# VH-VL binders against Nucleoside-triphosphatase THEP1: the designs that were tried, part 6

Target 1, 177 residues: Nucleoside-triphosphatase THEP1, of Natranaerobius thermophilus (b2a6v4)
Amino acid sequence: MTESNILLTGKPGIGKTTVIKRTVELLSCSSTGFYTREIKRGDPRVGFEIISLQTGERLPLAHTDFTTAEDRVGKYGVKAENLLGFLKEINEAMTSNKPQCLVIDEIGKMEFFTPGFHETVDKAFQSSYPLLATIMKKSHKFCDYLKNRGDTDVIEVTENNRDDLPEKLAKRIEEQL

## First folded at step 19 (VH-VL)

Design ab2 (from w3 with heavy chain Y110S)
Fold by OpenDDE, last read:
Structure ab2 (fold): chain C 177 residues (1-177), chain A 121 residues (1-121), chain B 108 residues (1-108)
Amino acid sequence: as target 1 above (177 residues)
Amino acid sequence: EVQLVQSGAEVKKPGSSVKVSCKASGYTFTNYAISWVRQAPGQGLEWMGGIIPIFGTANYAQKFQGRVTITADKSTSTAYMELSSLRSEDTAVYYCARLKYTWEGWYFDSWGKGTTVTVSS
Amino acid sequence: SSELTQDPAVSVALGQTVRITCQGDSLRNYYATWYQQKPGQAPILVIYGENNRPSGIPDRFSGSSSGNTASLTITGAQAEDEADYYCNSRDSSGNHVVFGGGTKLTVL
């Protein structure tokens, strides 16, 4: 049996997003969703941007410069509204009946400030589409629920497996299409 | 200050429709979801549905599916709830409420004052 | 779909502690939110998430959860705490909001 949902976890900087991107590149179908990339100003990390796999659009999600932001995670102000368009794309794609892989990178603290995020995540998990997502390790009722779903495989990304994971994940996802 | 201003009381006949409005101010309308919750006399709170304005489509409680329509006008920052095929059991106070999303949970942090809808022959 | 259940009425002596519990399968997966409602008024948020109080809510209000339950605790009940309390969460799908039946709290 193959789980329809794959959750990648791991320490920050281990290369979860890289695994996602490389996996997506190996798939024969289109991928719908987004991935997150760090924003650096010189050496220090100053924020995070989200990138649509469909359109390639890049928007900042969190940044130290967002000083007036209502929502904050540590030193970062969160601009949750920037994720709304991407979530809309995911929701529309789930009703398109087009073969595709859903990608959510990541199910993290910053994303939860966006209206409809956890609903979109739930729909993705419940959909017939393969789901490839990253999720933070921190305990959270909803995240723990997702990790413990019977139809979900949780994989810890490490230096030992990260180079081989894309091929393995792509194969599994292809089998679900 | 966040405010949700609802339309006035309605008196309707059975079988008719009612449309209640909820004008939002004091915040960015598109950054929050709006839900409709009703409360019959002496009864509890009942969620009817909600909408994220940017999404344009609403979610509905199963009980009201097909009978309720929730919309949002971004240009006027106003949410609407239309309930059709009214019956006496629909007599209630109807609230609009702003839904805030956080990592630590979600919550209705702002409520309208409610709109009384009376359905009577 | 799923439902949330709570006792319709509870009482507490002035200055004592009372716990109002909400039960439902969906509470295993989703946080509960608690609202206070007094006659003729809209509900007021009192607790959300694991144990978060919004500004203006006294620290005698606290939240907790265990298994398929969530609880609102008032430590040192005051006369003004007499009201209806509603728990709120998501159904089993996560896409619908649900309320408990409400608990009428009487302060003796």
Scores: ipSAE 0.916, ipTM 0.954, lowest interface PAE 0.5, mean pLDDT 96
Fold by OpenDDE, look of step 19:
Structure ab2 (fold): chain C 177 residues (1-177), chain A 121 residues (1-121), chain B 108 residues (1-108)
Amino acid sequence: as target 1 above (177 residues)
Amino acid sequence: EVQLVQSGAEVKKPGSSVKVSCKASGYTFTNYAISWVRQAPGQGLEWMGGIIPIFGTANYAQKFQGRVTITADKSTSTAYMELSSLRSEDTAVYYCARLKYTWEGWYFDSWGKGTTVTVSS
Amino acid sequence: SSELTQDPAVSVALGQTVRITCQGDSLRNYYATWYQQKPGQAPILVIYGENNRPSGIPDRFSGSSSGNTASLTITGAQAEDEADYYCNSRDSSGNHVVFGGGTKLTVL
C-alpha cells in the first residue's frame, strides 16, 4: 500500500513550510488548505499568520497584540476564529470531486483551539485526496494517532533532505491523482 | 459568566416535532461548538449532535441522522435542536453544552439546565 | 461508531481511593473527558485531556490513560463525590462524540 497521507515533522525553523510550499508549486493539480508563517515586528517574532493556498488570503492566527484573547499560547493570544474560514475551504474542497492536494500546515497547538480543527484533520486523513501536512513533534494522543496511521508516511525534515523533498513529494502526490 | 439558557419543557405527541433553543452568553459564541446531549429517565448521557456556529453545518450521531436538525444563529448566539418523528423513547432531558477545543483536549465546560421533553399519547 | 464502556457501579469507603475506568478502541486515538452528575443536575466537567482539572474541581480528582482505557481517580473520596461519572470521547472516526454508560459511585 502506498501511503496517501504525508506528515512532515522536524525541528522549528528546519524548513517544513518551505518544503510544503515548494511541493505545492510543483503539483499540476490545485492545492487546498493553508500554511503558516511567522509574523515579525522588526526582529522579534510577534505572531503567526495563516495563508490560504487557494486565495492567498492572510489572517493572523496568533499575536502578542491579541491581549484579550481567551485562548493563549505563551505570549500569543490566539484568534481561533480566523482559521475557521480556511477549514471551511478544506471541507468544501473535500466534497468538490476535483483533483487536488489537501495541505495543512500545521497540525499544532495553536490550530487546535479552532472548533472543528481535529475533525477536519480526521476527514482529510480519511479522504481519498492526497494530504500533505506538517505536525508538531511533541507527543499528543491525537497527533500520535495520526503519525501511527497505516496510511500515513511520517517524514522528518532535515538539512540533508529538505532540498530534495519537494520533488519527491510532488511525484508521490501526482501518482495519487 | 457563561450561561446557556434553554427553552422550557415540552409535551409532544408521537409523530410530532420539537424544537429546543439554547441561548448562549458570557463568551465569544464563535470560539466554541454547541452540542446537544439527551438523557432519558434513569439512563446515561447520549450525544445527539453538534454544530460549529461559523461553519453552519452540524454533525449528528448516526442514530439521529435524518431526524434531528441542529442550527445556530450567530446574531442571537442561539443554538437550536429540532427532533422530528417523536417517539415515546425520545422522552428525555435535552441538554445543550458548550464544547471547548484546546490542544490539551476538548470538553464540555458549560451545560444548560436541560429541557424536559415528554412524548406521550 | 465506537463504544465506551464503564462499570455500572462502584463503591468506595470514605477517605479511600477509587478508580473509575473507561474502555474503548477510540481511546487509543482521542483523550477522554470525565463528567460528574448528581441527581437532577446537569453534568459537571471534572477532568479533561491527560490530566487537566478545570477551576473549582478538587485536586483529589485526577485522570490517566493507558492503551484503550482512560481512568478517573478520586484519591480520598468524600461524601459529596457520590454521583454518576461519565467518560466521554470521540468515536473511531473522530467525527462523533460518544459517552460511556456511566458509573454510579457510592461512598460508604
Scores: ipSAE 0.883, ipTM 0.941, lowest interface PAE 0.5, mean pLDDT 95
Fold by ESMFold2, last read:
Structure ab2 (fold): chain C 177 residues (1-177), chain A 121 residues (1-121), chain B 108 residues (1-108)
Amino acid sequence: as target 1 above (177 residues)
Amino acid sequence: EVQLVQSGAEVKKPGSSVKVSCKASGYTFTNYAISWVRQAPGQGLEWMGGIIPIFGTANYAQKFQGRVTITADKSTSTAYMELSSLRSEDTAVYYCARLKYTWEGWYFDSWGKGTTVTVSS
Amino acid sequence: SSELTQDPAVSVALGQTVRITCQGDSLRNYYATWYQQKPGQAPILVIYGENNRPSGIPDRFSGSSSGNTASLTITGAQAEDEADYYCNSRDSSGNHVVFGGGTKLTVL
């Protein structure tokens, strides 16, 4: 029926996380979920951290220093357990009956190692809550399913649209509430 | 190394309940999903439900909704499955298993030895 | 009323190739996993994701999927491959684990 799910895609560094953060700042409702930041040691990227939209708590999700981690993506070890608390926040929000926007940045390889991530994403897409998420470009059976859902709008972030998207997206999300 | 140690075999009467324990070691118990899978004699595998202890809520297969309760005790690193209103058809081996997530799917990477529950009239 | 359907039994001559199939609509959206189970033992992982083979599993085992069908292929079947094989995935909601009914492989 209604396109309540918004998936942002685009090349690395184009500003997908900035679009999410600006959109959330414009919303009058609360937002629950997390976003991702690079961890740099000087100029080179050495990892990724996740930050709660509700609390500002930040934890490393992946890092080159996690050399003994069993879960890995390329040179990065993954501490999948660090995302569990953020998933708990999202799941609790979906049972709260309060108007809010769910935010997941990113639906990507590293996050899939966390127990309950896939299920939380499924529930969020199936819920009545507006969802604003970023998703990896790489072909992946579950991600391809999400991108092809009839209730989902996939938007490529480009240099030409990234400055205009936050206001457009905030308006769409507010209209669903 | 990851170990899942289950409670011993049980013989039960129809209409009673059984509670099977699964003690975990070798990993951080609260951070991983545990499922219960049963197998009746000569039959296939059947997922009953599971729990991620830090979430505190269990997820149940529709067939068992209302008859099964899955819990976790973080202080003892032990998961429990209780099945009520037992029938002879509930005679089976009951496994606990740890569910590992990857970016290309999920699989049970550690299994208990199973607990035989016999329901006889 | 299983969401995943497997043939109950399949036979293969020693050294020949066999394909064990699993069908279900949810396989379009969710990866399949394959387990081998021998009598008196817990299942062991053989293939996860579309075609990922864990360490210690012989390279004669491979997986594939297309549409609503997942397949486990054993190239050059050996006597020790005689076992029950289960496909495993998610239901239509993605929240419940489901198993196929299992396929008994006999190596002749």
Scores: ipSAE 0.842, ipTM 0.907, lowest interface PAE 0.6, mean pLDDT 92
Fold by ESMFold2, last read:
Structure ab2 (fold): chain C 177 residues (1-177), chain A 121 residues (1-121), chain B 108 residues (1-108)
Amino acid sequence: as target 1 above (177 residues)
Amino acid sequence: EVQLVQSGAEVKKPGSSVKVSCKASGYTFTNYAISWVRQAPGQGLEWMGGIIPIFGTANYAQKFQGRVTITADKSTSTAYMELSSLRSEDTAVYYCARLKYTWEGWYFDSWGKGTTVTVSS
Amino acid sequence: SSELTQDPAVSVALGQTVRITCQGDSLRNYYATWYQQKPGQAPILVIYGENNRPSGIPDRFSGSSSGNTASLTITGAQAEDEADYYCNSRDSSGNHVVFGGGTKLTVL
């Protein structure tokens, strides 16, 4: 395939992050970037944290407890500064010339508040590195542009394909390296 | 609350350099991008480049690549723009501006008052 | 030429509606932002994200976008609206900020 950029979409809770993590576990090469996890208080989700694939560092990105945050998405305050170090890792990786897969989970509302995020995403899509990302379903001018790029494969994660995707994606990414 | 205080006006000779400072207050300096935008007399706004201080690297408009250097000093919360090999057409007001990111785009939410640089023989 | 193109000047009669346009290929991919600038002053934000109006900006200001064109509309123009207006977005790479050449609005 000529499509080096892979964007996963799908309903909330369908397992997009699980597909990302399982794919990365199957790769022989390094993976640089981050993924997100829900923060729950019993049943309800109260926030999101970000985890570095390279270092395992985790920080909260958004939380209902961030009541004084200037940036907000719905009930969640956003601590945009917490993503800055992860973006630095991705930018440094793109200048390293070592074989690797870039991972961004998620290209979404909360992440866009972080200075340099959209620029980092642009650079990653334009790079020769394999990119595995999730992207929000909501219509958004920049996101729509990314989804419509000729070098980008948009895959909707469903209950029917989610268990089979990690092996297929890992094989495809390895072939690009 | 947020303030960007720029250094004073400068008169320079062709071929020399100028370094303009922008001292930030009222926010966490390292967490926001700072850009430099200039405006020659009677002309439009022209973006020169910017920096996110925690990244440590600057991004430059193609026109100024190789002639402009943008830096940030975390300890003084101060951004700098240095323009070398000055010519008369570099006569302009130089603004620093803080770039705010949102999920529906970005905008300059705070501007310095500008620093007039005059290049004359 | 500029990557974002604006007409250099437009006029509007007091109380009438005017539309200031900005054209560029990158506007298909990146949001436009609009600034107002009066002589001797730094620019102020009028519209961002195509149609988000900051607090303190009168509701007569609105924005829109179609294809490679962004527009700023002033409905019921007032004398205080006389100023230069700049559109602002990104270049084709997404990494550089670009401004249009500016439009001088004269309120008659």
Scores: ipSAE 0.841, ipTM 0.911, lowest interface PAE 0.6, mean pLDDT 92

Design ab7 (from w3 with heavy chain Y110H)
Fold by OpenDDE, last read:
Structure ab7 (fold): chain C 177 residues (1-177), chain A 121 residues (1-121), chain B 108 residues (1-108)
Amino acid sequence: as target 1 above (177 residues)
Amino acid sequence: EVQLVQSGAEVKKPGSSVKVSCKASGYTFTNYAISWVRQAPGQGLEWMGGIIPIFGTANYAQKFQGRVTITADKSTSTAYMELSSLRSEDTAVYYCARLKYTWEGWYFDHWGKGTTVTVSS
Amino acid sequence: SSELTQDPAVSVALGQTVRITCQGDSLRNYYATWYQQKPGQAPILVIYGENNRPSGIPDRFSGSSSGNTASLTITGAQAEDEADYYCNSRDSSGNHVVFGGGTKLTVL
């Protein structure tokens, strides 16, 4: 049996989110969680929005226009409260007892400002549900812990594997359902 | 200015229940977690549990599971901690504290002044 | 649940350096947070994460970690630093908060 927790890493823009989305589309079960998409104003990236896989709701998580935000990552102000509802959905889903795949894109700096985020991540890893998530490469005590878990497969997304990865991941996840 | 205002001191009999309130102001109540921490006389800090108001459900320390109930009223920005089946060992100062989350870690950045609960026959 | 352990008491001479260490298996996976508490007062945050000081905390306070330990160091202890210090982190599940037993620091 394959490991139930899959972490995708890779350089920015390599297509991790695309792999997530394509994998989710191939699954026979529902997916619970969120993915992140860049916000562009013309050419420059001006922020990031999060999208619920359950409802399709989209909310900005970080943006250059959030100038009064208490939390900041680089040039972006973080609106951490916008992730709370999505985390609530994940937590509720984990107690629903229905076949599903949990998706967290991304385990990154911006998301950690949201109350309950790392707890939700821990619960997801500890749950019986398959977990597909992206995680930053930068060293961080908690992230390193997740990467080194014995029940976790860490996969580096590259140009060489990103096109075939969705089918492989979908197959593995289906075997866990 | 962030403030956590707790209810007044309580004197209780063994076997009874106590409910302590913590009214938050100066920030968006639903955007932060609230924890309850107690400290018996001459003893250390002990985490009891916490709640993220928007989640509606609380996490509890194993020691208090089944005996403590933590709730949050978003309409009044008030968190509550109810401890039942009180015993003398529950005599302590009970603090509410706001929990801040960051990439670098989490921390309690604001504390109430504490509520003294005395349990005696 | 996981526990955090601290020495119950330590002493430091005025102007000298002291390190208070917290030990626990969960510290391998989670950052520690440090609080200072004086009699009759609520705890005050002094260090969080790897080595972050809140505003208002003197730069003589610093944090570090290694393996299953976290440490609070006071470089150049002052008389006002005499207090109880508590480490704080998560248990092994990550879903529960835990405190160390506290360390009483005496400045001589």
Scores: ipSAE 0.915, ipTM 0.954, lowest interface PAE 0.5, mean pLDDT 96
Fold by OpenDDE, last read:
Structure ab7 (fold): chain C 177 residues (1-177), chain A 121 residues (1-121), chain B 108 residues (1-108)
Amino acid sequence: as target 1 above (177 residues)
Amino acid sequence: EVQLVQSGAEVKKPGSSVKVSCKASGYTFTNYAISWVRQAPGQGLEWMGGIIPIFGTANYAQKFQGRVTITADKSTSTAYMELSSLRSEDTAVYYCARLKYTWEGWYFDHWGKGTTVTVSS
Amino acid sequence: SSELTQDPAVSVALGQTVRITCQGDSLRNYYATWYQQKPGQAPILVIYGENNRPSGIPDRFSGSSSGNTASLTITGAQAEDEADYYCNSRDSSGNHVVFGGGTKLTVL
């Protein structure tokens, strides 16, 4: 059986999000979830924003300017509440019974501060919907668990495969619909 | 200061229902999950269910599925737990607790003082 | 759903080290959290994640995990450490919270 869950991993900046975006564009079905984009002020990365695939809404998730944030990852303050609405969308979609691809970019440190995040991830993995997600490369108990699931394919995005992955992934996901 | 203020003690007859409230203050209500945990006399902690206010739908322990309803009122920052078809074994202290999420784990960092519910004929 | 198991009672001599262990399959996938509870009081968080102590918890409390187990260790037990200790985690689905049965710690 073909794994229904696809996890993309790779070094920062390798283009994981780009692979996801291009894959989503190739799909005949709708995609539900979010992707993450770096926020830059010129050259320096100053934060991360999340973008809804459904609405196109953009919200900052982490930023160096969030100096009073309770939650922090490195130099970034995390505004975890901004992800809540997006998680709600994913959860609602999973009960909609319409063909769709679930997208979670990223399963990472910043996102774990949001209530319901890991539960949403678990539900997505357990759902009948194809899941395309990025996941942090660094070891983490929950992330390692996800990577080692028998129904999950972990793909390392590299400079060698990133350009061809979207078509391959799209084809694979389409076959699951 | 974070506070979870629960409603007062309840004495109920078997077969009736009880609704316990938990008013949260000192933090943004929608940014944290609220769980209900009970403890019968001399027994351990038992998770009943939890809710993320913005989601509006609660998760329940299988044991209480269909008999417990957990809700959250964002306008009043209050969580509720209603338990129906009460039995003598439902006699316990019922706690509400705030659930904090981190990448390094999750935890209940604040608890209400508990609400004693006594079910007796 | 999965469950967490722990010894119902353990004892430790004053100043000695004691380890309370929690076992469950879900602990392979999810972090454990530990709570201390004294009679008539609500539980108090003592350890979360791999080995994180909240403010106010003495450094004699530490956490560890291995395989399907998580452990709370008290190095240099004090009289005030006498209490019930509960481990906490998620079930196999990850969507439900579960508690261990609790361990009554007696300080001798």
Scores: ipSAE 0.916, ipTM 0.954, lowest interface PAE 0.5, mean pLDDT 96
Fold by ESMFold2, look of step 19:
Structure ab7 (fold): chain C 177 residues (1-177), chain A 121 residues (1-121), chain B 108 residues (1-108)
Amino acid sequence: as target 1 above (177 residues)
Amino acid sequence: EVQLVQSGAEVKKPGSSVKVSCKASGYTFTNYAISWVRQAPGQGLEWMGGIIPIFGTANYAQKFQGRVTITADKSTSTAYMELSSLRSEDTAVYYCARLKYTWEGWYFDHWGKGTTVTVSS
Amino acid sequence: SSELTQDPAVSVALGQTVRITCQGDSLRNYYATWYQQKPGQAPILVIYGENNRPSGIPDRFSGSSSGNTASLTITGAQAEDEADYYCNSRDSSGNHVVFGGGTKLTVL
């Protein structure tokens, strides 16, 4: 489908974030947004951090050590405030008019606790900027709406396609710009 | 304890402006959205607009575009709503309310007590 | 149409079940929330995310949705349930909060 919005789905650990990062490395335009990485203490995963594509800033989004957090997903407390600055960067980029690819990894449970996240996502999907995002597979009214938008291509990342996707996606994004 | 303390009642003339304050305490002010919701006598709730203080810009309902200004002062943890060119139908109770985001929905979790604005000549 | 539509009034006999509805195209895509308001008071949250009941709200309150319609159901209505009820969601852009016009519930 010829769509400005690209949503990557797939099983946990299949390599969605790797596809995002490799695609961005191939782009000649700026990329604004964030991606998510596991925090491990030895072998067990103890949290998730968010990393700015533009600045490299890293902040924990969720962690088992956040025991007093009101916002929770399973064993992880969520520090929703830590994503606010990243959302501000994305919103400012959308007013700049310079060629950019917007990146949101991930449209998921933890990110929804952040004030302005859903609105920023809505604006990004409605904008003329190429959008490359990952989205949770779990049923969710707003996520289902995003997946069903006519301007959106949902691609499941699999072992069969993940190594080929970065070049294909980068070419598609460059052609939109 | 989260509290939203609003400024006192006001009586205004048509054509003037009113600025209502909402002082937040008991939480990190910059980390939550604040909305303004009004209710005229005998009428329903009407969202006017809102702001996320760290973003610095407000979103406005179309009905109020051009007449309302919503701001946040981070240093005093205070949100403001200013409504200009007042007329009698602007007589209402004006609430500030904090918007809570969750992965399963969005809701106003704390409300101010309301500020009565009366517009009469 | 991003506006949310509610019937202005409904009645229920004491102890009976009533459903208050809210209709709008945006409800297909955005969660609905319900508030109760009694005279002279700020609204109180009764249901969020279409079906989540906050602490302190009686079990007789429940929420549901189908298509472009969200519903608040009160089973075994009590005299204290007499109030105005507002549905709340987003407009079609997702950036604006919208309220329904409100439904006055009378318990007979």
Scores: ipSAE 0.838, ipTM 0.905, lowest interface PAE 0.6, mean pLDDT 92
Fold by OpenDDE, last read:
Structure ab7 (fold): chain C 177 residues (1-177), chain A 121 residues (1-121), chain B 108 residues (1-108)
Amino acid sequence: as target 1 above (177 residues)
Amino acid sequence: EVQLVQSGAEVKKPGSSVKVSCKASGYTFTNYAISWVRQAPGQGLEWMGGIIPIFGTANYAQKFQGRVTITADKSTSTAYMELSSLRSEDTAVYYCARLKYTWEGWYFDHWGKGTTVTVSS
Amino acid sequence: SSELTQDPAVSVALGQTVRITCQGDSLRNYYATWYQQKPGQAPILVIYGENNRPSGIPDRFSGSSSGNTASLTITGAQAEDEADYYCNSRDSSGNHVVFGGGTKLTVL
């Protein structure tokens, strides 16, 4: 029996989100959660937006234009409140008792500024639902804890495996439904 | 400036209920969590529960599960804590506190002045 | 659930260094937060995360962690540092907030 929680890690730009999106597309069940996409102004990356898998809503999470934001990650101001609604969706879904896959992309620094984020993550890991998430590669107390959970499979996304991962992950998740 | 203004002192009989309010101002109410922490005379801090207003549901300490209800009114930026079936041991100062989240943990950065609840026959 | 434990009382001579330690299994997974409380007052945040001081907190306050422990260190204790200190974190589930029992610090 395989672990119910799958964490994808890897270097920036390796295609973790792409793996998530393609995996979700292959699933027969619904997926609840969000994924993150870069915001570009022409060529340079200027921020990140989050997209709800449930509603399709897109909101900026971090941006260089958020100059008055109290919360910052590098050059980006963080608008943590934009993730609240998405977390609410995940929490509600976990009590719905319907077959589904939970998706969290990403468990990273920017998301931790949102109230209830780590609680939601913990609940997702503790739930009976399959969880597919990306997680920051750098060391972090909470992230390291998640990676070391006995019920969690950590997969490093690389150029060698990223194309084959979606089908493999989808199969594993389907077997857990 | 951020302020948490709590309701006044309460004197209650055993078996009754008390509802304490915490009005928040100086920040966006829905963007922060509110927790309730009590402290009996000469005792330590005890977390009772907390709520993220936008979620609408609260988390409770196991000790108080079923006896405490925490709510948040977005329209008035006010959090409430109702404790039922009061006992003498519930005599304490009750604090509301704003919980700030960061990538390096969380912390209570603002506290109300506390509400004294006295339970006596 | 899990609990946080700390010594009920410690003392330090004026100008000396004191370390208050908090222990709990959940500290392996979650950061600790430290609060100072004086009689008749609400708690005041002094340290959060690994070693972050909020504005207004003297730099003689510092935080550290190791394994299942977190510590608050006061380097060069002052008379005004006499107070109760509470560690704070999450329980093993991450869904509940927990406080240590508190440590009464006496400055001699």
Scores: ipSAE 0.915, ipTM 0.954, lowest interface PAE 0.5, mean pLDDT 96

